# Designs tried in a protein design chat: VH-VL binders against Rho GTPase-activating protein SYDE2 (SYDE2). Part 28

Target 1, 120 residues: Rho GTPase-activating protein SYDE2 (SYDE2), of Homo sapiens (Human) (q5vt97r660to779)
Amino acid sequence: IDAFRHYSFSDQPKCSQYISGLMSVHFYGAEDLKPPRIDSKDVFCAIQVDSVNKARTALLTCRTTFLDMDHTFNIEIENAQHLKLVVFSWEPTPRKNRVCCHGTVVLPTLFRVTKTHQLA
Key: E = the ipSAE of ESMFold2; O = the ipSAE of OpenDDE; V2 = 0.75 times the mean of E and O plus 0.25 times the DockQ between their complexes.

## First folded at step 12 (VH-VL; framework fv_firastotug)

Design y4 (from q5 with heavy chain T105G Q106E G107T; at its last look DockQ between E and O 0.39; V2 from the best seeds 0.00; counts 0 for: pae E 7.3 > 2)
Fold by OpenDDE, look of step 12:
Structure y4 (fold): chain C 120 residues (1-120), chain A 124 residues (1-124), chain B 108 residues (1-108)
Amino acid sequence: as target 1 above (120 residues)
Amino acid sequence: EVQLVESGGGLVQPGGSLRLSCAASGYSISSDYYWSWIRQAPGKGLEWLAYIDWSGETRYSTSLKSRLTISRDNSKNTLYLQLNSLRAEDTAVYYCARSEYFYEGETPYYFDYWGQGTLVTVSS
Amino acid sequence: DIQLTQSPSSLSASVGDRVTITCRASQSVSSYYLAWYQQKPGKAPKLLIYDASDRATGIPSRFSGSGSGTDFTLTISSLQPEDFATYYCQQYGSWPYTFGQGTKVEIK
């Protein structure tokens, strides 16, 4: 945990730049999870680039406010600005997957420094 | 309960600018959802203008993109809209509204919460 | 862009009447992504129906939505005094999202 750098989205400077390439993302877990509203504790994590879904995990069981994960995704990005990591859960009304928690990374700003990062 | 309160409307001259505020309460605008501005000219229908999602991603109507800026202040839990180079046809009640963020969609859906709107009149 | 045309643009009805409003799309609306709103004078629109047929929270059962593809309908089974208003349809199946021109329901 100490190896991860705390990342504050709100502290990031406004950026009008975009980035392209192949990005590898490894998920270790998600914290501050809002419990699903239904009895089903099934959730999944989605990888979004800007508003586009790029990948997702299989269903995971949410038992606490922390979701342990060990997943790696290789994502091709083109003219991208934001990486979104979103945990979703199914709700019967309105029969859609709702957000349980999320994190956002500003890609252009991040990769101006180094090519590899560990963020919390 | 979520509440949205628009302000900043009034009489403005053509060529001027408007800056509207939408104060949100009952929910953090940075926690979830899409937050949109929608306007309605007197006696006319509804027109979507722009949105900002919880991550700060923005999108604008094609016709007004060059003149619009949507932004937010998380510390104030307030949404903003700036519209420049005002014209008479920009006269309208401006609403802020919320839409849920679903996995199935890449853009806002329907609007479940609305403010009461603020009137902007563009006239010389 | 998908154009939504409501029919009629206005109608007069009495309390207790069955009222039907139609919303026709210029092309097929994906996934039944059609919403209906009620707007009273000087007030913001209020969500009535979403996903073509699902009632929003707190909406009376006398309001119902149906339809698919290009033809959608809002039905008020028994018009109440508080139902006199303007109603709008909105599609969110294709960007940009668009609204109908509105249907004003007036007292006869």
Scores: ipSAE 0.639, ipTM 0.904, lowest interface PAE 0.7, mean pLDDT 92
Fold by ESMFold2, look of step 12:
Structure y4 (fold): chain C 120 residues (1-120), chain A 124 residues (1-124), chain B 108 residues (1-108)
Amino acid sequence: as target 1 above (120 residues)
Amino acid sequence: EVQLVESGGGLVQPGGSLRLSCAASGYSISSDYYWSWIRQAPGKGLEWLAYIDWSGETRYSTSLKSRLTISRDNSKNTLYLQLNSLRAEDTAVYYCARSEYFYEGETPYYFDYWGQGTLVTVSS
Amino acid sequence: DIQLTQSPSSLSASVGDRVTITCRASQSVSSYYLAWYQQKPGKAPKLLIYDASDRATGIPSRFSGSGSGTDFTLTISSLQPEDFATYYCQQYGSWPYTFGQGTKVEIK
């Protein structure tokens, strides 16, 4: 399986094409995390499709600016253009779960099949 | 350290248009956060106008959306506000500002960094 | 819309004074979603307090915030020469997010 590790983006490609199907995303880790506010090191990773939250992990402990893990998301997407993998801080106050880091992939540029694909 | 520098203000006639620029440094405008334009009429309070988020999605003040366009150029790390059909009440200092992105929210919250502002004056 | 009304609209104080500014919302502000800003003439606003009581990075401990629901307070425990400015509250508990009209703190 081709996999995604240690990601960040400075620019985001624009695309008019949309993708539908079942998708598997394999997540190896992240770096350059923004520390959580409450001095808690608990984080979670979320998959957003066109900026809508689709799935997330359970809480993970991260004591550095690096998160190393092996996780697979299985999601159904419909008429989607952008996939975002976002690491959020966890805090008891719901609206304080802020972005620690993220990556964005333009879906049509990554896929050759329309059924299921892992993010590369 | 994040810095935001606005430019492009000046004197404009009613019905005219301008494009304001906000050059960012110390942080990439496409990495995370929301990036907003906020204005302040002379002697008045603050009014939020629009944002563009790290993924490129935008939202506008409902009353102004027909006359404003927010955009960005990631290669120049610069965001823009296009002002059209200007009126006397659009005379203000225009600021760009940054706010955090939260899991639960899609809307700017509090603004932790502000530019110095650029004055737009709509004469007569 | 939630309207924010600050009191007083202006005040005059001396260095060393304790200053209290209030911000009253027309409706309850969700949770702690209120911020305070300081603005000096010709300058952009500067974030002082967020989430009603949390100080922003680099803000001196003489600034404190409190309150919930409809009533919020900014306190400057010992006014310094650099604190003469206009202060604004902002709510972000519901759309549209709104600002108070400002409170000007002047020297006596």
Scores: ipSAE 0.016, ipTM 0.550, lowest interface PAE 7.3, mean pLDDT 73
ESMFold2 (binder alone), look of step 12: mean pLDDT 86; pTM 0.886

Design y5 (from q5 with light chain Y32W; at its last look DockQ between E and O 0.48; V2 from the best seeds 0.00; counts 0 for: pae E 2.4 > 2)
Fold by OpenDDE, look of step 12:
Structure y5 (fold): chain C 120 residues (1-120), chain A 124 residues (1-124), chain B 108 residues (1-108)
Amino acid sequence: as target 1 above (120 residues)
Amino acid sequence: EVQLVESGGGLVQPGGSLRLSCAASGYSISSDYYWSWIRQAPGKGLEWLAYIDWSGETRYSTSLKSRLTISRDNSKNTLYLQLNSLRAEDTAVYYCARSEYFYETQGPYYFDYWGQGTLVTVSS
Amino acid sequence: DIQLTQSPSSLSASVGDRVTITCRASQSVSSWYLAWYQQKPGKAPKLLIYDASDRATGIPSRFSGSGSGTDFTLTISSLQPEDFATYYCQQYGSWPYTFGQGTKVEIK
C-alpha cells in the first residue's frame, strides 16, 4: 500500500486536454464497496473510458467491503479524458447492474509528467 | 430522502447570463448517479440540457453546448448550470434531476428525483 | 434523433374512466427503454413507469405501461381525481434521449 500514491479526483485541476494511445491498467483491488442487495453477492469490475465500456472482469464474489483483484487490461484510448474503474452488481429491479464502488482518474493530467503510476 | 432545490432564477435581459444552483440533500452528488439539468418553456414540453456524472464527465445538448456549462461543488453538495448569451426562447422553468448510473447505459436513463424548478424569464 | 409523438395531445375524461395514451417513436426504441412521467401544474414531473412496463416505487397499480419498438402505451385503468395532469413519455434507448410533447388529461 505504501508503494501507491493516494489519488484524489476532487483535487485535480479542470482539464480540457485529451490523450490517445494504448494504456495498460492493473487492478489490485477495490475498497469501500457498498454490498450488493441480492443474496448472490456477485460483482464484476468494469474499465470505462469516458462513457464507453472497454473491459470487464468475470464475476467475483463480494464477501467484504474489500474486493481483492489481480487483473491486467490493455485498453486502447482515443481522445479520452477519464478512466473509470467501477464495481457493479446485478439488481433484479430494475434488472440492471448497479454501482458498488468506483474510482476516477483524469488521464491527461496523470500522464503529463510520467507514463507510469501506482495509484490508490 | 433525496431532495433537490433549485435557485438562481429570475428576470434577466437578452444577451445576459444565468447561473443556477441545485442544492442536493440526502445523497452525495459525487456518488454513483447522473445529475442533469432539464428545462421546460411555459406551456411546452421537457428539454434535456446537460448532465454531469459521479466521475465529473459532462455532456451537453448539441444545440446549446457552446453556451452551457454544468459543474458541481462537492463540498457544498451543489450542482450548477451556467447559460450565456440568453435569448427569449431560453425562458423556462429549469429543473435539476437525478438518474441512476448503470453498466448497461451510456448516460442518464430515466429521472427518478426532480427539484421543484426555478423560473428564468428572459425579457428586455 | 428519435422524435416521440404522443396521442392525443389532450383528452377529457371522467373519474372511473379507462384512459389510454400512446407514444410513437420515429424509429425503434432499443431495449424497450421508455419512461412515463406525470406532471401537475406548477410541479416537477414524477416518474411513473420505466423500461416500458415497470412501475416506479409508490405508483398505484392503476397505472400500467406496455409496448415495444415504436409504439408504447400508458394506461390508467380507472381514472382518479388526482390523476388529472399532463403525461410525458421519454426514450433512453438512443442518444440523445428525448421526451414526447405531452398529453393533458382534463376533467370532463
Scores: ipSAE 0.809, ipTM 0.925, lowest interface PAE 0.5, mean pLDDT 93
Fold by ESMFold2, look of step 12:
Structure y5 (fold): chain C 120 residues (1-120), chain A 124 residues (1-124), chain B 108 residues (1-108)
Amino acid sequence: as target 1 above (120 residues)
Amino acid sequence: EVQLVESGGGLVQPGGSLRLSCAASGYSISSDYYWSWIRQAPGKGLEWLAYIDWSGETRYSTSLKSRLTISRDNSKNTLYLQLNSLRAEDTAVYYCARSEYFYETQGPYYFDYWGQGTLVTVSS
Amino acid sequence: DIQLTQSPSSLSASVGDRVTITCRASQSVSSWYLAWYQQKPGKAPKLLIYDASDRATGIPSRFSGSGSGTDFTLTISSLQPEDFATYYCQQYGSWPYTFGQGTKVEIK
């Protein structure tokens, strides 16, 4: 769930900032999964930071459009802007591991919610 | 089947701006793909310009970065390309194209579907 | 950046000929991460080969790809009238992903 702040005349810029440090991400599950394109029910979850793979789970069996799990990713990041959580279908050929479901967080937004106001 | 239709081409003057649209159908642009703009000057090869992925993350050609903006409107299932400060060398057919989003790649893979392109001619 | 250089830049061939087009990379490309496209005049490019050797859906078996590292080849085993076109290679092994300059295949 996104936390919201609103302030009028001293808003910070809306542009993103880079973040460094250790991050713990708790992943509790996913819903509205896209079924595997072949008759395979195995999936894995991955964390990408600025489109670079940082961590992934072992294979998980999935029979439905949702996945229930309790997993913590501990990742070290440097000068990062975007975090993506992606569920991929597992396929024997790595060139075929396709997205089943995803979520995205802009890291500066996660630490701070900022709105900009400009006169038209 | 996915269909991509580019529009917004035509004759423009040097120094002007170009705003192209790519209307997608048969698939949501926010689902799980990379969406790119690629251009081809007459009688020349292909030049990748920019992508926007399902998450809204963008990347630009380094040579054109200062003059390009790629964007989208998910409610209209439409991609946009804005190119400013037009020059004669910007004369080209502009294509939108789709790439699969695989765990193994860090950007657009190969382009499995292309629009038919829209011609932009920059002349005085 | 990986620069791709195709050879030859153009060629003339007859129906039934075996045609070979080479794509040379300025540095090594993963053997899976090269594609070939066909483009006919006035049309968008069409994907022929991905991952160096895998044919895209609906591509005839006369098209084949091979190679790894810096040297990749597209072969048309028996040229057909519909195969007269320009062919491009594209690498996606290292950012930024790049295209070759093209090889035009013309009727002799």
Scores: ipSAE 0.316, ipTM 0.693, lowest interface PAE 2.4, mean pLDDT 77
ESMFold2 (binder alone), look of step 12: mean pLDDT 88; pTM 0.903

Design y6 (from q5 with light chain Y33W; at its last look DockQ between E and O 0.59; V2 from the best seeds 0.00; counts 0 for: pae E 5.0 > 2)
Fold by ESMFold2, look of step 12:
Structure y6 (fold): chain C 120 residues (1-120), chain A 124 residues (1-124), chain B 108 residues (1-108)
Amino acid sequence: as target 1 above (120 residues)
Amino acid sequence: EVQLVESGGGLVQPGGSLRLSCAASGYSISSDYYWSWIRQAPGKGLEWLAYIDWSGETRYSTSLKSRLTISRDNSKNTLYLQLNSLRAEDTAVYYCARSEYFYETQGPYYFDYWGQGTLVTVSS
Amino acid sequence: DIQLTQSPSSLSASVGDRVTITCRASQSVSSYWLAWYQQKPGKAPKLLIYDASDRATGIPSRFSGSGSGTDFTLTISSLQPEDFATYYCQQYGSWPYTFGQGTKVEIK
């Protein structure tokens, strides 16, 4: 349900590290979308871990180059390195859904800790 | 207009290494596409080698992956291919190519833009 | 790995002829995840057909594709002098994505 908290310092990141556990990701929206094809104004947002789809939203209406959404993903990950948040166009026929925009986070960088942290 | 220009080919010796470049223009290589290297030996067919996607994730052909490295420099909008332990059968024209990403396949589709190619000759 | 075998490996035809090239997969390819490319001597390949039957932008209507599963066909309905080239099929239905060995079309 909750947004994840960052406990890492990025002065020496290592992209080859892997993370396991349960993760809650809150997605507020996106800008500079590649608009859906002319025959559909609908999109969906998916969470991919190492290029594998883990979760997605229902169809969302997209009128412009931005998407305003308020959605929380709760996903289970195992030995993961990359988290991708990808917005796809919805196309029922020929059923090919293209990327509209994306964001990527390197998971080991977010969860590395070099000192003790206190939570509020 | 998307354009891809390969460079770095030429004559190399067996056992050596090479590093090829693919300069892209008209589109950002970090936006939302897959970028591949594909080669063609003289008088032979096409062989896919590797891709890198917009997020930096890579995949390699199974038979060659111990000798290949694909990489990129987003600030120069350029892809690279490193091939080690060169053999005579690595003589080929090397192409870079672009493909779309689709949710259903979770991978590259067909290649809609190709570079002109750069010839690599592995000989004495 | 899915192997693609093209037939014939070469052919000769006259201007105006209908030319048919086949691509056979060693295992079923997802129903229409197949592309065709044209390559002229000394040039890079050019996408002709994607998704088995859809023409790429700017491709003349004399080029058409059909088929599904293991058997796919590229047809040139009225061969033109500029169609002298080698044609390749490529599947993207399952990893790793692979190419056929090519079919050379010669103008007689």
Scores: ipSAE 0.039, ipTM 0.636, lowest interface PAE 5.0, mean pLDDT 76
Fold by OpenDDE, look of step 12:
Structure y6 (fold): chain C 120 residues (1-120), chain A 124 residues (1-124), chain B 108 residues (1-108)
Amino acid sequence: as target 1 above (120 residues)
Amino acid sequence: EVQLVESGGGLVQPGGSLRLSCAASGYSISSDYYWSWIRQAPGKGLEWLAYIDWSGETRYSTSLKSRLTISRDNSKNTLYLQLNSLRAEDTAVYYCARSEYFYETQGPYYFDYWGQGTLVTVSS
Amino acid sequence: DIQLTQSPSSLSASVGDRVTITCRASQSVSSYWLAWYQQKPGKAPKLLIYDASDRATGIPSRFSGSGSGTDFTLTISSLQPEDFATYYCQQYGSWPYTFGQGTKVEIK
């Protein structure tokens, strides 16, 4: 955990820039999960770039407020600003996947200085 | 209970600007929802203007994009709308509304909570 | 953009009547993603139906939604005094999401 830099989305400056390229994202885990409302407790993690779903994990079992993960995704981005990491769970009403927890990264600002980051 | 309260409406001159506020209570605007502004001209239908989601992503009506700015202040749990270069046809009741964020959709689909709206009248 | 046309634009009915409002889309609405709202004078719209046929929380059973593709219907099985209002459909199957022009239900 000490190797990760705390990232605060709210502290990021407003950005009007966009970036493009191939990005590799490695997920170690998610914390502060809102538990699923149904008994199955199945969740999955989605990688979103702006409003577009780019990748997702298989179903994982959510037992606590922490979800341990070890997944790497290679994501092609074009004229993008936000990387969204979202954990979802199925809800029978309204038959959709609801958010359990999320994180957001402002991409142009992040890659302005260095190309590799470890964020928490 | 979620409550939305719009403010900042009133009489403005053509060419001016409006800045509206939507104070949210009972739920954080930085949580897992879309927050939209929707307006309704007198005796007319509903027109979606802009949204901001929990990640800060924004989207605007194509026709009004150049004049609109949606923003938020998390510390105040307040949503804002700025509309510049006002015209008579911008006269309307302006609502803020909430939409849940789902994996299956892109953007705010249906709106489950609304404010009571604030009237903006553009007239010389 | 998908245009939604409601029919009729207005109607007069009595308490106890069965009321049917139609919403026609200019093109097919994906995934049955259509909502209905009720709006009373001086008030904000209230969500009635979502996903074409699912009632929102607290909505009476006399309200029902049906339809698919381009044709959707809101039905009030037995009109109550509090149901006189303007009703709007809204699609969220294709961006940008759009509203119908509204149907005013007036007392006969």
Scores: ipSAE 0.814, ipTM 0.925, lowest interface PAE 0.5, mean pLDDT 93
ESMFold2 (binder alone), look of step 12: mean pLDDT 89; pTM 0.913

Design y7 (from q5 with heavy chain E100D; at its last look DockQ between E and O 0.27; V2 from the best seeds 0.00; counts 0 for: pae E 6.1 > 2)
Fold by ESMFold2, look of step 12:
Structure y7 (fold): chain C 120 residues (1-120), chain A 124 residues (1-124), chain B 108 residues (1-108)
Amino acid sequence: as target 1 above (120 residues)
Amino acid sequence: EVQLVESGGGLVQPGGSLRLSCAASGYSISSDYYWSWIRQAPGKGLEWLAYIDWSGETRYSTSLKSRLTISRDNSKNTLYLQLNSLRAEDTAVYYCARSDYFYETQGPYYFDYWGQGTLVTVSS
Amino acid sequence: DIQLTQSPSSLSASVGDRVTITCRASQSVSSYYLAWYQQKPGKAPKLLIYDASDRATGIPSRFSGSGSGTDFTLTISSLQPEDFATYYCQQYGSWPYTFGQGTKVEIK
């Protein structure tokens, strides 16, 4: 239960504080999730680059404090500095999303899953 | 139960600075939600100023961004608003408020919890 | 930016009256993305209606919301003494989020 990203080679030099190109991020899962609120067990995992949503998974049912998955995100990035992985709850009425866990990676480092177990 | 209590208001001279505090209880400000500052000038409507989200990212009103800094201290469970270069038109009651994340707009939903407000008066 | 204009800016009414307040947006705001708040003097705003027509928990059924697109209404079917307050609409469908200028409801 680890997610990582491969450092994508871009048309730009590797020593830049920002990177561009196509990136593949392989997400193994998460643990120590803050549970969804009592009325929903559905979650999704999203990738944010510099605070902008880039991609997300389909809805997954999560019954416990861990999520086991094998998912590859293929995203296009431009002049990016920070990559966030966030597991959100899904609530259709009202439409709102609880943050179940999150992690941030400063590019171009190897991505690691950082888990936060938050109590309500 | 979530409670939000603002403090740090008072009389300030034009050009001065002030730091407002919002002490949260019943919930951790770093776990989720958006935490905002909203003000209301005497006899006028509401104006959103800034938010800080669960990951620590901030956004500011464009007209005021050069004079405001939102921050938090997770160990004290407290949200702050630093006000600089104050003017008479900054006289207002300042509220802190909570909202859920709204994925469709990548921002705050409606505000479901509000503090009681703290008055800032800017006069010579 | 979406500007919200409320009408009227103030009104006087008696207990038992039906009161209607409008909120007009400068651009279309779909359902789910407009809220109404009540504010009494010296107090913080209180959520009444969200997503244009859904009552918040604990809000009496005499409060109702309707509308879509650019035109939204808040209706109080039978005004009570505790309803004398200022009412605000707020949109959250497009950044930046904005509030109406308010409508003050006073006792006649």
Scores: ipSAE 0.043, ipTM 0.635, lowest interface PAE 6.1, mean pLDDT 75
Fold by OpenDDE, look of step 12:
Structure y7 (fold): chain C 120 residues (1-120), chain A 124 residues (1-124), chain B 108 residues (1-108)
Amino acid sequence: as target 1 above (120 residues)
Amino acid sequence: EVQLVESGGGLVQPGGSLRLSCAASGYSISSDYYWSWIRQAPGKGLEWLAYIDWSGETRYSTSLKSRLTISRDNSKNTLYLQLNSLRAEDTAVYYCARSDYFYETQGPYYFDYWGQGTLVTVSS
Amino acid sequence: DIQLTQSPSSLSASVGDRVTITCRASQSVSSYYLAWYQQKPGKAPKLLIYDASDRATGIPSRFSGSGSGTDFTLTISSLQPEDFATYYCQQYGSWPYTFGQGTKVEIK
């Protein structure tokens, strides 16, 4: 994982710019996962652009605080600012999927320099 | 237990600006959820103003967008609201409130935790 | 935008009464995404009902919500002294999310 650059969302400058195009995202895993509250321990990973769900994985089994993944998504984005990787789990009350962990990337600032990145 | 405490209200002149704070405790505002500002004019109903989610994404009321800024300081676990070019009709109790972040919906749903509110009076 | 109109705007009732408040939407509210709040003077609103009919944590069973589409109802089966307050509905089925104008429940 030393090849991955640590990405701190809080250290990113404010940006009012937006980007459009086709983006390929490969997810290797998620850390610091909050365990699901139910016994099923089923989770799924969603890719969101701003607040819009663009893609998701099938159900995965959460066994530890690390979720191992190997998924590639091709996402079409239009006037977008934030890329979010969010792990969700089902909650019987209020019968919705809640956040277990997440990561956020500011897209416009990221792609100002190069078109390819490896982030942690 | 989550607690929200608003501050910064008071008497302001028309054309001025307000900057309100919402100190959150019991939960990190950058970990989850939507965090909103909602106001209530005296004797009137509730009006949603803006939200910021755990990722820092913001959204504003269409009518007030040009005058509003919602922000946060993660190190202080505090939300902020700035409203410029104040008018008499901006007189209200301003609340900060929390909403769950779910996969199923875009934006905050219902508001399960509220602060006590802070009164802003715009008058010459 | 979806406008929510509550009826009545105010009502007088006695302890033990059955109270019904209606919230009508200008258009259909998707997925039963309707919430009810209670607000007492000088206090913040308190969530009572979400998703049209689910009670929030700690809310007494005398409070119930029902409805779909454009018509929603909050019912207090037996009004208690602490229930005199103003009640608001809120939809979150369509952006922007909006509130009703409120219904004040006063003591007769």
Scores: ipSAE 0.787, ipTM 0.920, lowest interface PAE 0.5, mean pLDDT 93
ESMFold2 (binder alone), look of step 12: mean pLDDT 89; pTM 0.904

